# Designs tried in a protein design chat: VHH binders against q01730. Part 31

Target 1, 276 residues: q01730
Amino acid sequence: SKSLKKLVEESREKNQPEVDMSDRGISSMLDVNGLFSLAHITQLVLSHNKLTTVPPNVAELKNLEVLNFFNNQIEELPTQISSLQKLKHLNLGMNRLNTLPRGFGSSRLLEVLELTYNNLNEHSLPGNFFYLTTLRALYLSDNDFEILPPDIGKLTKLQILSLRDNDLISLPKEIGELTQLKELHIQGNRLTVLPPELGNLDLTGQKQVFKAENNPWVTPIADQFQLGVSHVFEYIRSETYKYLYGRHMQANPEPPKKNNDKSKKISRKPLAAKNK
Short names: E, the ipSAE of ESMFold2; O, the ipSAE of OpenDDE; V2, 0.75 times the mean of E and O plus 0.25 times the DockQ between their complexes.

## First folded at step 17 (VHH; framework vhh_8pnl_2)

Design z5 (at its last look DockQ between E and O 0.55; V2 from the best seeds 0.00; counts 0 for: pae O 2.4 > 2)
Fold by OpenDDE, look of step 17:
Structure z5 (fold): chain B 276 residues (1-276), chain A 123 residues (1-123)
Amino acid sequence: as target 1 above (276 residues)
Amino acid sequence: QGQLVESGGGLVQPGGSLRLSCADAGDTFDLYAMAWYRQAPGKERELVARITYEGRTNYADSVKGRFTISRDNAKSTLYLQMNSLKPEDTAMYYCAATLYTEPWELPSEYDYWGQGTRVTVSA
């Protein structure tokens, strides 16, 4: 494999817009000499490394459209990441994020945000997170969300929402405002009911995906799932269900217990002490 | 993601070329990572090539330099250009898609599969 130095040099000399530094054992972006001088690049891949942080210097890469940090050990992002005005795809999957930086929602062109396999919850999101109105795909699977914020409805261009294997106890009614949603993945949560407003969406067609298995659904909903997704949506659109849902919510039932020991998640394992 | 439909398989001589296509009926093709798998008779399904939504590619060692995976997001189609085909390349070829931005290496990690197209390389 080419040295990191050579990759940087080649990119510069040949004006190559894409730089792939995946699986290079990189612990710090600052150790890659000349990386931040590559202002012409539109794609930077740093997946499968050992990064623990992203330096603010990332903002110097002003033309980045794609930034990939998949499978690192990133615990913190700099606020400057939101200064990348051309950024469309940001992959932060399989890291150690427990919070997003202030102002993260200031990205103007972000279409795909991959946050799968992190330590995020509803409190981890900055106040302006849902200003990311250009998002088409939001991946939040394998995190620690108990609640999906109602502001999710503000992401009106969202086509894919993945919430698999979280700790969700409910879905907000505002999910029904996502009129462009084609795929909803909510399997592996603690959901007992669905908001009737979800019925406003068409997720039952051949081009749509609705995955909701491995939830402790109440019997009336579970029965419909046995018949198929179309039956579920028909049911939740019914007046009967609306009444049931209302009563259920008024009763304020205790949420189902968390069944998964998330302490065993890779994202929560101690970082191997750098053998000094 | 809609139904994945493979095409382009057939019988070819050693050293020949084929181009496989995988059409996605869905409207979110460009948001998926894609892969080609193959399964020979009596063998396990194996990864041939992967492509992220970003266009980054990865190949099995056995096909590296001979096969090229590509995608046309406008056409919602995945391609596999296969050159310098060998008898060992004989298999059912499957298109797969995953919701994740990174393609996974195990079949179980993919969410969607096509029905497959057969490739036979024989003299």
Scores: ipSAE 0.322, ipTM 0.687, lowest interface PAE 2.4, mean pLDDT 91
Fold by ESMFold2, look of step 17:
Structure z5 (fold): chain B 276 residues (1-276), chain A 123 residues (1-123)
Amino acid sequence: as target 1 above (276 residues)
Amino acid sequence: QGQLVESGGGLVQPGGSLRLSCADAGDTFDLYAMAWYRQAPGKERELVARITYEGRTNYADSVKGRFTISRDNAKSTLYLQMNSLKPEDTAMYYCAATLYTEPWELPSEYDYWGQGTRVTVSA
């Protein structure tokens, strides 16, 4: 492996657009001399480091299209992150975020936003978050959401929405406006019913993915899951279900009890393995 | 037609080359991390190479410098260029896909698998 100094010098001298500084024990980006002078780079990977913050200087890397902070200890982001107007892919997975900065939704080209394994909830999203209308994939798995805001329906280009292992008690009817959606992951929540408008989507075909296990579904829905996902969608489209859904919402039942032991949330990759 | 379809396998002499392809019929190919795995008779399935949705690559030590993984998102196709082939490269080769943005080396991290294409390197 080359030293960090050598990586910076070679990128500058050879005009290399992609810089990978993963797994280098970096605790502060300011300690990487000359990093912010690399105005030409389009990709910066800082995954598997020890970052706790991101300095405002990140905005000096104006040509970034890919920025990867996966598996750090980042607690907050500077408001200047939204000045990266060419950014298409932002990976902030496996960090310690509990908020996103004001103005975060002004990134005009963002296609992929990875926020899996943070401490986010619905109050963590700034008011303009749903202006990210270019998003094709939004990963919010392993956070603390109890509600998905209705404005999710504004993300009409979304093809992948992952909400597994949150604390969701409901899905808004606006989920049915995501007509380009190919994959919906809602397993491991506190969901009891599905909005009938979800039936507007075709998530049962061979090219689609719908994962909804480990939710406390009401008996009529649970019975359909035993028959298969296609039966669930057939059922929620029915007039019978629309009536029962209306009655359920009228009753306004107490939400299922919350599981405060996050170590048991369903995941394909244990937290300990991700720190290696 | 399966979801992922490999092609390009065959019989080749030691020192020869092959180019494997894996076509994805879906509309979201560019959002997946992809990998090539191989399985020789009587052995465990092992990672050959992987490529993230951003294009960052990683290789098994046994193939570094000889194999190149690449992707063409416009054609929804994954490639493996295999040069300087050795008899020990004889195996069934599988393409695999996952939504996980930083996949580990385990096959269990991959959600989708092709049916495989056979590569035989003989004297």
Scores: ipSAE 0.537, ipTM 0.783, lowest interface PAE 1.9, mean pLDDT 88
ESMFold2 (binder alone), look of step 17: mean pLDDT 79; pTM 0.812

Design z6 (at its last look DockQ between E and O 0.13; V2 from the best seeds 0.00; counts 0 for: pae E 19.1 > 2, framework grips, placed apart)
Fold by ESMFold2, look of step 17:
Structure z6 (fold): chain B 276 residues (1-276), chain A 123 residues (1-123)
Amino acid sequence: as target 1 above (276 residues)
Amino acid sequence: QGQLVESGGGLVQPGGSLRLSCADAGDTFDSYAMAWYRQAPGKERELVARITSEGRTNYADSVKGRFTISRDNAKSTLYLQMNSLKPEDTAMYYCAATSYTEPSDLPSEYDYWGQGTRVTVSA
């Protein structure tokens, strides 16, 4: 394989717009000599490394359209990440994030945001997060969300929303405002009911995906899942279900107990380098 | 259930074969759908092959008829038999697992990933 030095030199000399430094044992982007001088690149892959932070210098890569930090040990991002004005795809999946920086929602072109397998919850989202109105796909799976903020309804271009394996106790009615959704993944949560407004969406067709298993659904909903997803959607559109849902929400029942200890999740284990 | 380790990558000549393995030390291997993804330099990660917990398989068009995905639940191991290898198959290959019964091709639907094994097809 090529060395990191050679990869940087080759990109500079040949004006190559895409640089892949995946699986190179990189602990700090600052250790990669000349990386931030590659202002021409549109794609940088740093997946499967050992990054624990991202330096503010990332903003110097002003032409990036794709930035991939998948499967690192990143605990926080610099506020300068939102200065990447051409960024369309940002992959931060399988990291150790428990917050996103202030101003994160300032990216005007972001289409795909991958945050799967981090330590995020609803309090981790900065106030302008839902200004990311260009998002087509948002992956928040395997985090610690108990609530999905109603502002989710502002992301009207979403086609994919994945919330699997969180701790969600409810979905806001504003989910029904996401009329372009083609895929909704809510499996592995603590959901007992669905908002009737979900019935406004067309998630039962051949090109759509609705995954909702491994939730403690109330019996009327669980019965419909036994028949199939189309039956679930027909049911939640019914006046019978709207009555049940209203009664359920009025009762304000205790959420189901958390069943799944996430303390063994690798994103929560102490970093060996950090322990030194 | 997130301890996936790939092996079997390496350098091979065009037309050759490799067998990739992905071991899972987890305790629920047989209930997960599994997949192989690959990422060539400068390209997006793409699905190579997928196998559901019940054994149904799906392949990228570029590898149909040449690659075979399989799983051995007794060994908690996923395999990718790669025959008739081409230079275009050169990539980092990743093993992935999900609790989805019917995952799509999107890599974000996979909960757990290995570190990858490099496959290089050249003379």
Scores: ipSAE 0.000, ipTM 0.171, lowest interface PAE 19.1, mean pLDDT 85
Fold by OpenDDE, look of step 17:
Structure z6 (fold): chain B 276 residues (1-276), chain A 123 residues (1-123)
Amino acid sequence: as target 1 above (276 residues)
Amino acid sequence: QGQLVESGGGLVQPGGSLRLSCADAGDTFDSYAMAWYRQAPGKERELVARITSEGRTNYADSVKGRFTISRDNAKSTLYLQMNSLKPEDTAMYYCAATSYTEPSDLPSEYDYWGQGTRVTVSA
């Protein structure tokens, strides 16, 4: 494999827009000499490394459209990441993020945000997160969300929403405002009911995906799932269900217990002490 | 897009068997071609086995007849049954996923990788 130095040099000399530095054992981006001088690049792949942070210098890569940090150990992101105005695809999956930086929602062109398998919850999102109105795909699976903020409805261009294997106890009614949604993944949560407003969406077609297994659904909903997704949606659109839902919510039932020991998640395991 | 977590590695004697698993944290497991790669110390990462989204399989010559790759789409899990293990099979084994429809043995064509599980075959 080419040295990192050679990759940087080649990119510069040949004006190569794509740089792939995946699986190079990189612990710090600052250790890659000349990386931040590559202002012409549009794609940077740093997946499968040992990064624990992203330096503010990332902002110097002004033309980045695709930035991939998949499978690292990133615990912190700099605020400057939101300054990448051409960024369309950001992959932060399989990291150690507990929070997103302030102002993260300032990205103007972000379309795909991969945050799967982190340590994020509803309090981890900055106040302007839902200003990311250009998002088409949001992946939040395998995190620690108990609540999906109602502001999710502001992401009107969203086509894919993945919330699998979180700790969700409810879905906000505003999910019904996502009229372009084609895929909803909510399996593996603590959901007992669905908001009737979800029925406003068409997720029952051949081109749509609705996955909702492994939730403690109340019996009336569970019965419909046995019949199929189309029956579920028909049911939640009914006046009977609306009444049931209202009564259920009024009773303010205790949420189901968390059954998943998430302490065993890779994202929560102690980092091997850097043998200095 | 799948986050991959391997398991099942360990120490085994020559002639022994292991079953590796790769859980896909993504939501589109059934749409991806999956592969097992391995990397021995000082060697390059090499393809061990690949399975398409449709279930078509390919094997490296060195493992043909001994290893079986399979997938369970319902569980979003990839498997590698390894029989008749040899010391030469000692390596870090990686699960990989790609959205590419064309067969490829190039690691660079895979979009997602696990962290790997270590297999050691020793007497």
Scores: ipSAE 0.006, ipTM 0.277, lowest interface PAE 11.7, mean pLDDT 91
ESMFold2 (binder alone), look of step 17: mean pLDDT 81; pTM 0.825

## First folded at step 18 (VHH; framework vhh_8pnl_2)

Design k1 (at its last look DockQ between E and O 0.58; V2 from the best seeds 0.00; counts 0 for: unsure alone 62.7 < 65, grease 26.5 > 24.2)
Fold by ESMFold2, look of step 18:
Parts: C-alpha cells; sequence; structure tokens
Structure k1 (fold): chain B 276 residues (1-276), chain A 123 residues (1-123)
C-alpha cells in the first residue's frame, strides 16, 4: 500500500478530492505531514485508526463534505469542527466521546450524523445542538441517554432516528413532529409507554422501520406488539390510550431499574476475532 | 426480498460485458450502504463490491479494475458494470442493503436481499 506521504502528495498533485487513510494505525493527524494543506478535498476518511483527539487544524480543510472518524478512540472534538460549513456527513461512531463542543449546532448543512457507540447522554449535547435542522439521519445508538430532549422535534427533515441500546425512560411528545421519519429504532431501552403523539407518524408500511423490542412495555402496549406494529399505532391513537397515558404521566411512576451490566453497550461488536 | 429486484444477468462469452441493476423503492435508499454479493455453485456467498451511503466504494481483489459499482439515488437504483468477464465470474449475483453506515461486509449485517440474477460466462 502507498505511504501516507504519497497519499497526500498524490492528492495535491492530481487534485484528488477524496482521501482515504483508513486502517493505517494513525495516532495523531498532526503526524500526517501535509494533510492540512489539502484545502481542496471534499472527503476525508480516517476510520479504523487510533486517533484520540482531533486538532483544531481540521478547520483548514474548508471544503470537506464528508469527514469519517469511525472506530477510533476520540475523546473530544475541537470547537473548530463546526466551522466546516460544507460538511454534510460526519461519522464519529465507535469512539469515546462524552461531550460535543459548544457551537456544534452551527453546522448548518449537516445531513448525516453518526454518533453510535460513544459515551454521550442528554447533558453531552450543547445548547444549539438542535439547530442541526438539515439532519436526515441521526444515529445515537449505544450511548447513555435517559431522556431525549423535546427539541428533537425541531429536526423536521429527519428520516432515520436510531436510539437503540440507550437507557431511555421516556420519549417526548415532540417525537410526533418528525413527519418525515421513516425509521425509528428504540429497542433495548427502559421504555414503558409511548407518547400518543407518536401516532401522528406513519411507521407501519413496508418501507418504514419501527424497532422497539427489549423494552419493559406496560401490558396494554406489549399485547399490541404481539399483534403487530400496525396495532400498536392504532392503539396509541385511541382515546382509551390517550387517557391511560395521561394518567400514567400524572402518577409520575418510578422508572424501571437501570441495568448495571455494560455488555449491552456493545450491540455491535465488529472485531471479536481481532484483539482490541 | 420484495423491495430489491435485480436484473441484467445473462449468458456471455469470456471477455464480454454485462450491467446489473438493482431497483429499490425505499425512500431512504441514499442513506443505506449497498453491496453486490455473488454465490457460485458449491461456494459461500462472497462480497463483490460495496458502496457506502456517502459514495465510497470497495471491491473484491478478484474483480478490481474489471467491475464498477455505482448508485443513482434519484432512481433508487444500484448498478454493477462488469467488464472483461471470466468463467470464474459465473454465479448468482445478489443485491443487498444495510442500515449500518460502516458495515463489516459480513452477509449477516445486510438487512435486505434481492432474489438474485444469474450470470453465466461460457466455459
Amino acid sequence: as target 1 above (276 residues)
Amino acid sequence: QGQLVESGGGLVQPGGSLRLSCADAGFTFDLYAMAWYRQAPGKERELVARITYEGRTNYADSVKGRFTISRDNAKSTLYLQMNSLKPEDTAMYYCAATFYTEPWDLPSEYDYWGQGTRVTVSA
């Protein structure tokens, strides 16, 4: 394979817009000489490396539309990440993030945000996070969310929302404002009831996906799941259920006990045959 | 599966070309990674080519330089252009799609599969 130096030189000399440095054992972007001089590139892939940080120099790559850090060891992002004004796809899956930097929501063209398998919770999101109103897909699976903020309803272009294997105890009624949603993945949480407003969405067709298994659903909802997803949606739209839900929320019951076993945080374990 | 339909298979002479198509009517097509797999008689299903949601391609070594994967998101259609075909390329070709943004390319990670289209390169 070509050295990192040759990859940089070829991109510069041939004006190649896409640079793929995946699976190269890279521990620091600053060790890749000339990387930040490639102001012309629109796609940078650094997946499957050993990065622990992202330097502010990432902002020098002003034309990036795709930035992929999947499967690294990144613990924090620089605030300068949001200055990438052309960024449409940001993959930070399988990292060690517990915060997102202030101003993160200023990435006004972002369409796909992959944050699966990190250490995020609802307090990790900066105040302007939900200004990412261009998002079409948000992947938050395998994190530590206990609630989903009501501002999720501002992401009205969202077509995919994945919340698999978090610690969610509730969904906000504003989920019903996501009228373009085609896929909702909420399996593996601590959910007991669904907001009736979820019934505003059409998630029952063949091209739609609603995955909700492995939740401690109250019996009336669990019974509908056994009949099929269309029965769940018909039920939560009913006046009977709206009353039940209102009584449930008014009673403010204790949520189901959180599972202390961390094994569920690895819903996808991609390299069991290779030592981590 | 009923959502993925392959076409374009057939019988060709060595050195010939074929273009396979795979139609998907899903509205989230452009957010899925797509792949072509093939299975020769008596062999396991193997990856031929993959294209991620952001457009990055990967090819099996045996087809690199001869095959080209592409997608048309406006038509929800995946393509495989196969040139310089060899008898070893004879197989059933399957279109597949996955929810994962970065698949490991194991067949078990693909959620949707077509019924396949046969490609035969005369011996």
Scores: ipSAE 0.658, ipTM 0.826, lowest interface PAE 1.3, mean pLDDT 89
Fold by OpenDDE, look of step 18:
Structure k1 (fold): chain B 276 residues (1-276), chain A 123 residues (1-123)
Amino acid sequence: as target 1 above (276 residues)
Amino acid sequence: QGQLVESGGGLVQPGGSLRLSCADAGFTFDLYAMAWYRQAPGKERELVARITYEGRTNYADSVKGRFTISRDNAKSTLYLQMNSLKPEDTAMYYCAATFYTEPWDLPSEYDYWGQGTRVTVSA
């Protein structure tokens, strides 16, 4: 494989818009000489490295459309990441994020946000997170969300929403406002009921995906799941269910217990001491 | 549930070329990572090529330089251009898709599979 120096030089000399530095054992972006001088690049891949932080210098890469940090050890993002106004795809999957920086929702063109396998919850999101109204895909799987904020309904262009293997105890009614949603992944949570407003969506067709297994559904819903997803949606659209849902919510039942020991998550394991 | 349908397989002589297609995705195609797998008789299924939703490609060493994976998002179609085919390339070829942004090398990580198209390379 080419040296990092050579990759930087080649990109500069040949005006190559794509730089792939995946699986190079990089611990700091600052150690890659000349990286931040590559203002012309539109794609930077740094997946499968050992990054613990992203420096504010990332803002110097003003033309980035794709930024990939998949499978690193990133614990903190700089606020400057939101200054990347051309950014369309941001992959932060499989990191150690417990919070997103202030102003994170300022990315104007962001379409795909991958946050799978982190340590995020509803309190981790900045106040303007749901200003990301251009999002088509939001991946929040394998995090620590107990509540999905109602502001999710503001993401009107969402086609894919993945919430798999969180700690969700409910879905907000505003999920029914996501009229372009084609895929909803909510399996592996603590859901007992579905908001009737979910029935406003068509997730039962051949081009749609609805995954909701491994939830402690109440019996009436569980019975419908046994028949199929189409039956579930038909049921939650019924007046009978609306009535039952209302009663259920009024009763304010205790949430199901968390069953998953998330302490075993890779994102929570101690970082191997850098053998100096 | 989405369906993938492979086509383009057939009998070809060594040194020949084939182009495989995979179409009719029952999912948001342009947001999925895609892959070609193959399985020869008596062998395990192996990854041939993969392409992320971003368009990044990876190839098995055995096909590198000969095969090209590509996608047309407008047509919801995945392609595998196979050049300089060898008898060792004889296999059932499968199209696979995952909604994860990073494809892995494990078949279990893929959500959708086609039924496969047979490629036979023989003199």
Scores: ipSAE 0.464, ipTM 0.767, lowest interface PAE 1.7, mean pLDDT 92
ESMFold2 (binder alone), look of step 18: mean pLDDT 78; pTM 0.803

Design k2 (at its last look DockQ between E and O 0.68; V2 from the best seeds 0.00; counts 0 for: pae E 2.2 > 2, unsure alone 63.0 < 65, grease 25.7 > 24.2)
Fold by ESMFold2, look of step 18:
Structure k2 (fold): chain B 276 residues (1-276), chain A 123 residues (1-123)
Amino acid sequence: as target 1 above (276 residues)
Amino acid sequence: QGQLVESGGGLVQPGGSLRLSCADAGFTFDLYAMAWYRQAPGKERELVARITYEGRTNYADSVKGRFTISRDNAKSTLYLQMNSLKPEDTAMYYCARTLYTEPWDLPSEYDYWGQGTRVTVSA
C-alpha cells in the first residue's frame, strides 16, 4: 500500500477528487500532512481508523460531497462540520457519539446520514436537526432513542428510515407524513402499538420493506403479523383500531420494561477492544 | 418484499470465465451496499466481494485479482465478473443487499438475499 504522504501528493499532483485513507491506523487528522490543503477533493474516506475527534479544519475541505468516518472512536464533532455545504453523504456509523453539534441541521444538500451504532437519543439532536429536509436515507439503528420526535414528519423526501435496535416505546403520528418512504425498519424496540397514521404509507408492496420483529406487540397486532404485514396495515387502517388506539393513548399505559444490558454494543466497549 | 434475481451461473472448466448478474426490482438500489456471497456444499456462506453505496470495492483474499464486482445504478443491477475459475470456486452464489453503506462482513448484516445461481468448475 501507499503511504499517507504519497496519497496526499498523488491527489494534489493529479488533481484526484477522491481520497481513500481507510484502515491506516490514523489517530488524528492533523497528523496527515497536507490533508487540509486538498481543497479540490469531493470524497474523503477515513473509515476503520482510530479517530477520537474531528478538528475544525475539516471545514477547509469545502468541496466535499462524501465524508466517511465509519468505525472510529469519535466522541464529538466540531460545529464547523455543518459548514460543508456541498455534503451529500455523511457516514458517522460505529462511533461513540452521544450528541450532535449545534447547527448540525444547516447542511443544505445532505441526502444520506449514517449514524448507526452510536450513543444517541432524542435529546442528542440539535434544535435544527429536522431542517435536513433533503435527506433520502436516515440510519439511526443501534442507538438509545425512546421516542422519535414528531418533527420527523418534516423529512418528506425520506425513502429509508432505519430505527432498528433502539428503545422506542412509540412512533409519532407524523410518521404518516413520510409519503415517499419505501423502507421502515423498527425491529428490536419496545413498541406495543402502531399509530393508525402509519397506515397512510404504502409499505406492504413487493418493492417496499417493513421490518418490525422483536417488539412486544399487543396480541391483536401480533396476530396480524402472523398472517402477514399486509394484514397489519389493513387492521391499523380500520375504524375499530383507530378508536381503540385513541383510547389506549388517552390511558397512557406504562411502557414495557427496558433491557438494561447495553454492554455488548461496540460503542460501549473499552476503546482498545473495539478495533482489535 | 424486495426481490433480488441472480443469473449467469453454469458449468465451466478450470481457467474459464463467467459473469454473474443480480437484478434488483426495488426503488432504492442506489442507497444500498451490496455483496456477493457463496456457499459450497456442507460449508458456511462466505463473502466473495462487496461494493459500498459510493462504489468502493472489497474482495476476499481467495478471489482478489480474479473477480471484479461492479454495479450499474441506472439499471439497478449488480455484477460479478469471474475469471481464472478454480474448482474451489464451485458454489451457489448469492447476491445480497443491506442498508449499511459500510457493511460488517457478516451474512447476518444483509437484509435481503437472492435465491442464488449455481457455479460449477469441473475438470
Scores: ipSAE 0.489, ipTM 0.757, lowest interface PAE 2.2, mean pLDDT 87
Fold by OpenDDE, look of step 18:
Parts: sequence; structure tokens; C-alpha cells
Structure k2 (fold): chain B 276 residues (1-276), chain A 123 residues (1-123)
Amino acid sequence: as target 1 above (276 residues)
Amino acid sequence: QGQLVESGGGLVQPGGSLRLSCADAGFTFDLYAMAWYRQAPGKERELVARITYEGRTNYADSVKGRFTISRDNAKSTLYLQMNSLKPEDTAMYYCARTLYTEPWDLPSEYDYWGQGTRVTVSA
């Protein structure tokens, strides 16, 4: 493989818009000489490295459309990451994020946000997170969400929402406002009921995906799942279910216990020393 | 469940070329990573090429320099240009897609598969 220096030089000399530095044992972006001088690049891939931070210098890469930090050790993001106004794809999957920076929702063109396998919860999101109204795909799987904020309904262009293997105890009714949603992944949570408003969505067609297994569904819903997803949606659209749902919510039942030991998650394990 | 449909397979002479296509009937083609797999008789299914939703590509060593994976998001279609075909390339070729960005080198990591198109390279 080419040296990092050579990659930077080639990109500069040949005006190459894409730089791939995946799996290079990089501990700091600042150690890559000349990286932040590559203002012309539209794609930067730094997956499978040892990054613990992203420096504010990332903002100098003003033309980035794709930024990939998959499988690093990033614990904190700089506020400057939201200054990347051309950013469409941001991959932060398999990191150690506990919070997102203030103003994170300021990306005007962001379409895909990958946050799978982090340490995020509903309190981790900045106040303007749901200003990301251009999002088409939001991946929050394998995090620590107990509640999905109702502001999720503001993401009106969302086509894919993945919430797999969180600690969700409910879904907000505003999920029914996601009229463009084609895929919903909510398996592996603590859900007992579905909001009737979910029935406003068409997730039962041949081109749609609805995954909801491994939830402690109440018996009436569980019975419908045995028949199929279409039956579930028919049921939650019924007046009978609306009534039952109302009563259920009024009773304010205790949430199911957390069954998973998340201490074993890769994002929570001690940092492994990689040989330089 | 989305459907993937492969086409373009056939009989070709060694050194010849084929172009495979995979049409995705789903709504979210451009948000998925895609791959071509192949399975020869009596052999395990193996990864041939993959392409991320970002457009990054990876190839098996056996096809590197000869095969090119590409995608047309507007047409919701995946392609595999196969040049300099060899008898060893004879197999059923399958299209697959996954929501996962990485890793995606195992068949089990893909959530949808096509029915396959047969490629036969023979003199």
C-alpha cells in the first residue's frame, strides 16, 4: 500500500477528489501531514483506524461530501464538523461516542447518518439534531436509547430508520408523520406496544421492511406478529387497538427490564493497544 | 421484501466479456451497499466484488483487474463488467445487498439475494 504521504501528494498533484486511508493504524489525523490542505477532496475515508478524536481542522475540508470514520475509537467530535455544509454522508459507526457536539444538526445536506454501535442515548443529541431535515437514512442501532424523541417526526424525508438493539420502551406517535419511511428496524428493544399512528405508514408492502422481533409485545400484538406484519398493521389501525392502547398508556405500566448486558459492547470495552 | 433480479449471464469463450445486471425493485437502492457473489458447482459461495452506497469498491484477488462493479442509482441497478473471462469464472452469479457498511464480507451479512444468473466460460 502507498504511504500516507504519497496519498496526500497524489491527491494534491492529480486533484483526486477521493482519499482512502482506511486501515492504516492512524491514531491522529494531525499526524497525517498535509491532510487538511486537501480542500478539494469530496470524499475522505478513515475507517478501521485508531482515532480517538477528530480535530477541528476537519472544517478546512470544506468540500467534503462523504466522511467515513467507521470503526475507530472516537469519543468526541468537534463542533466544527457541522460546518461541513456539503456533507451528505457521515459514517460514525462503531465508535465510542457518548454525545454529539453542539450544533450537530447544522449540516444542510446530510442524507445518511450512521451512528451504529456507539454509546448514545436521547440525552446525547443536541437541541438542533432534528434540524437534519434532509436525512434519508438514520442508523442508531446498538446504542442506549430508551426514548425516541418526538421530534423524530421532523425528519420528513427519512426512508430508513434503524433502532435495532437499543433500550426503547416506547415509540412516539410522531413516527407516524414519517410518510416517506420505507424501512423501520426496531428489533431487540423493550417495546410492549406500538403507537396507533404507526399505522399511518405503509411498511407492509413487498418493497418495505419492518423488523420488530425480540420485543416483549403484549399478547394482542404478539398474536398478530405470528400471523404476519400485515396483520400487525391492520390491527394497530383498528378502533379496538386504539382503545386498548389508550388504556394501556393510562395505566402507565412499568417498563420491561433491560435484558442485555451492554457492558460487553465493543464501544465500552477498554481500548486495545494497536501496534504502531 | 425487496427483490433483486440478475441478468446478463450466458456462455462465453475464454478471453471473452460479459456484463451482468442486477435490478433492485426496492425504494432505497442508493442507500444500500451491494455485492456480487458467485458459486461454482461443488464450491462455496464466494465474494466477487462489493460496492458501498458511497461508491467505494472492493474485489476478490481472483478477479481484480478483470472485473468492475458499478451502480446506477437512478436506475436502481448494479452491474458487473467481466473482462478476460476464464474457465475458472464459471459459476452462478448472485446479487446481494446489505444495510451494513462494514464488515460485509460474509454472505450472512447480506439481507437480500437475487436468484442468480449463470455464467459459463468454455472453449
Scores: ipSAE 0.660, ipTM 0.842, lowest interface PAE 1.0, mean pLDDT 93
ESMFold2 (binder alone), look of step 18: mean pLDDT 78; pTM 0.803

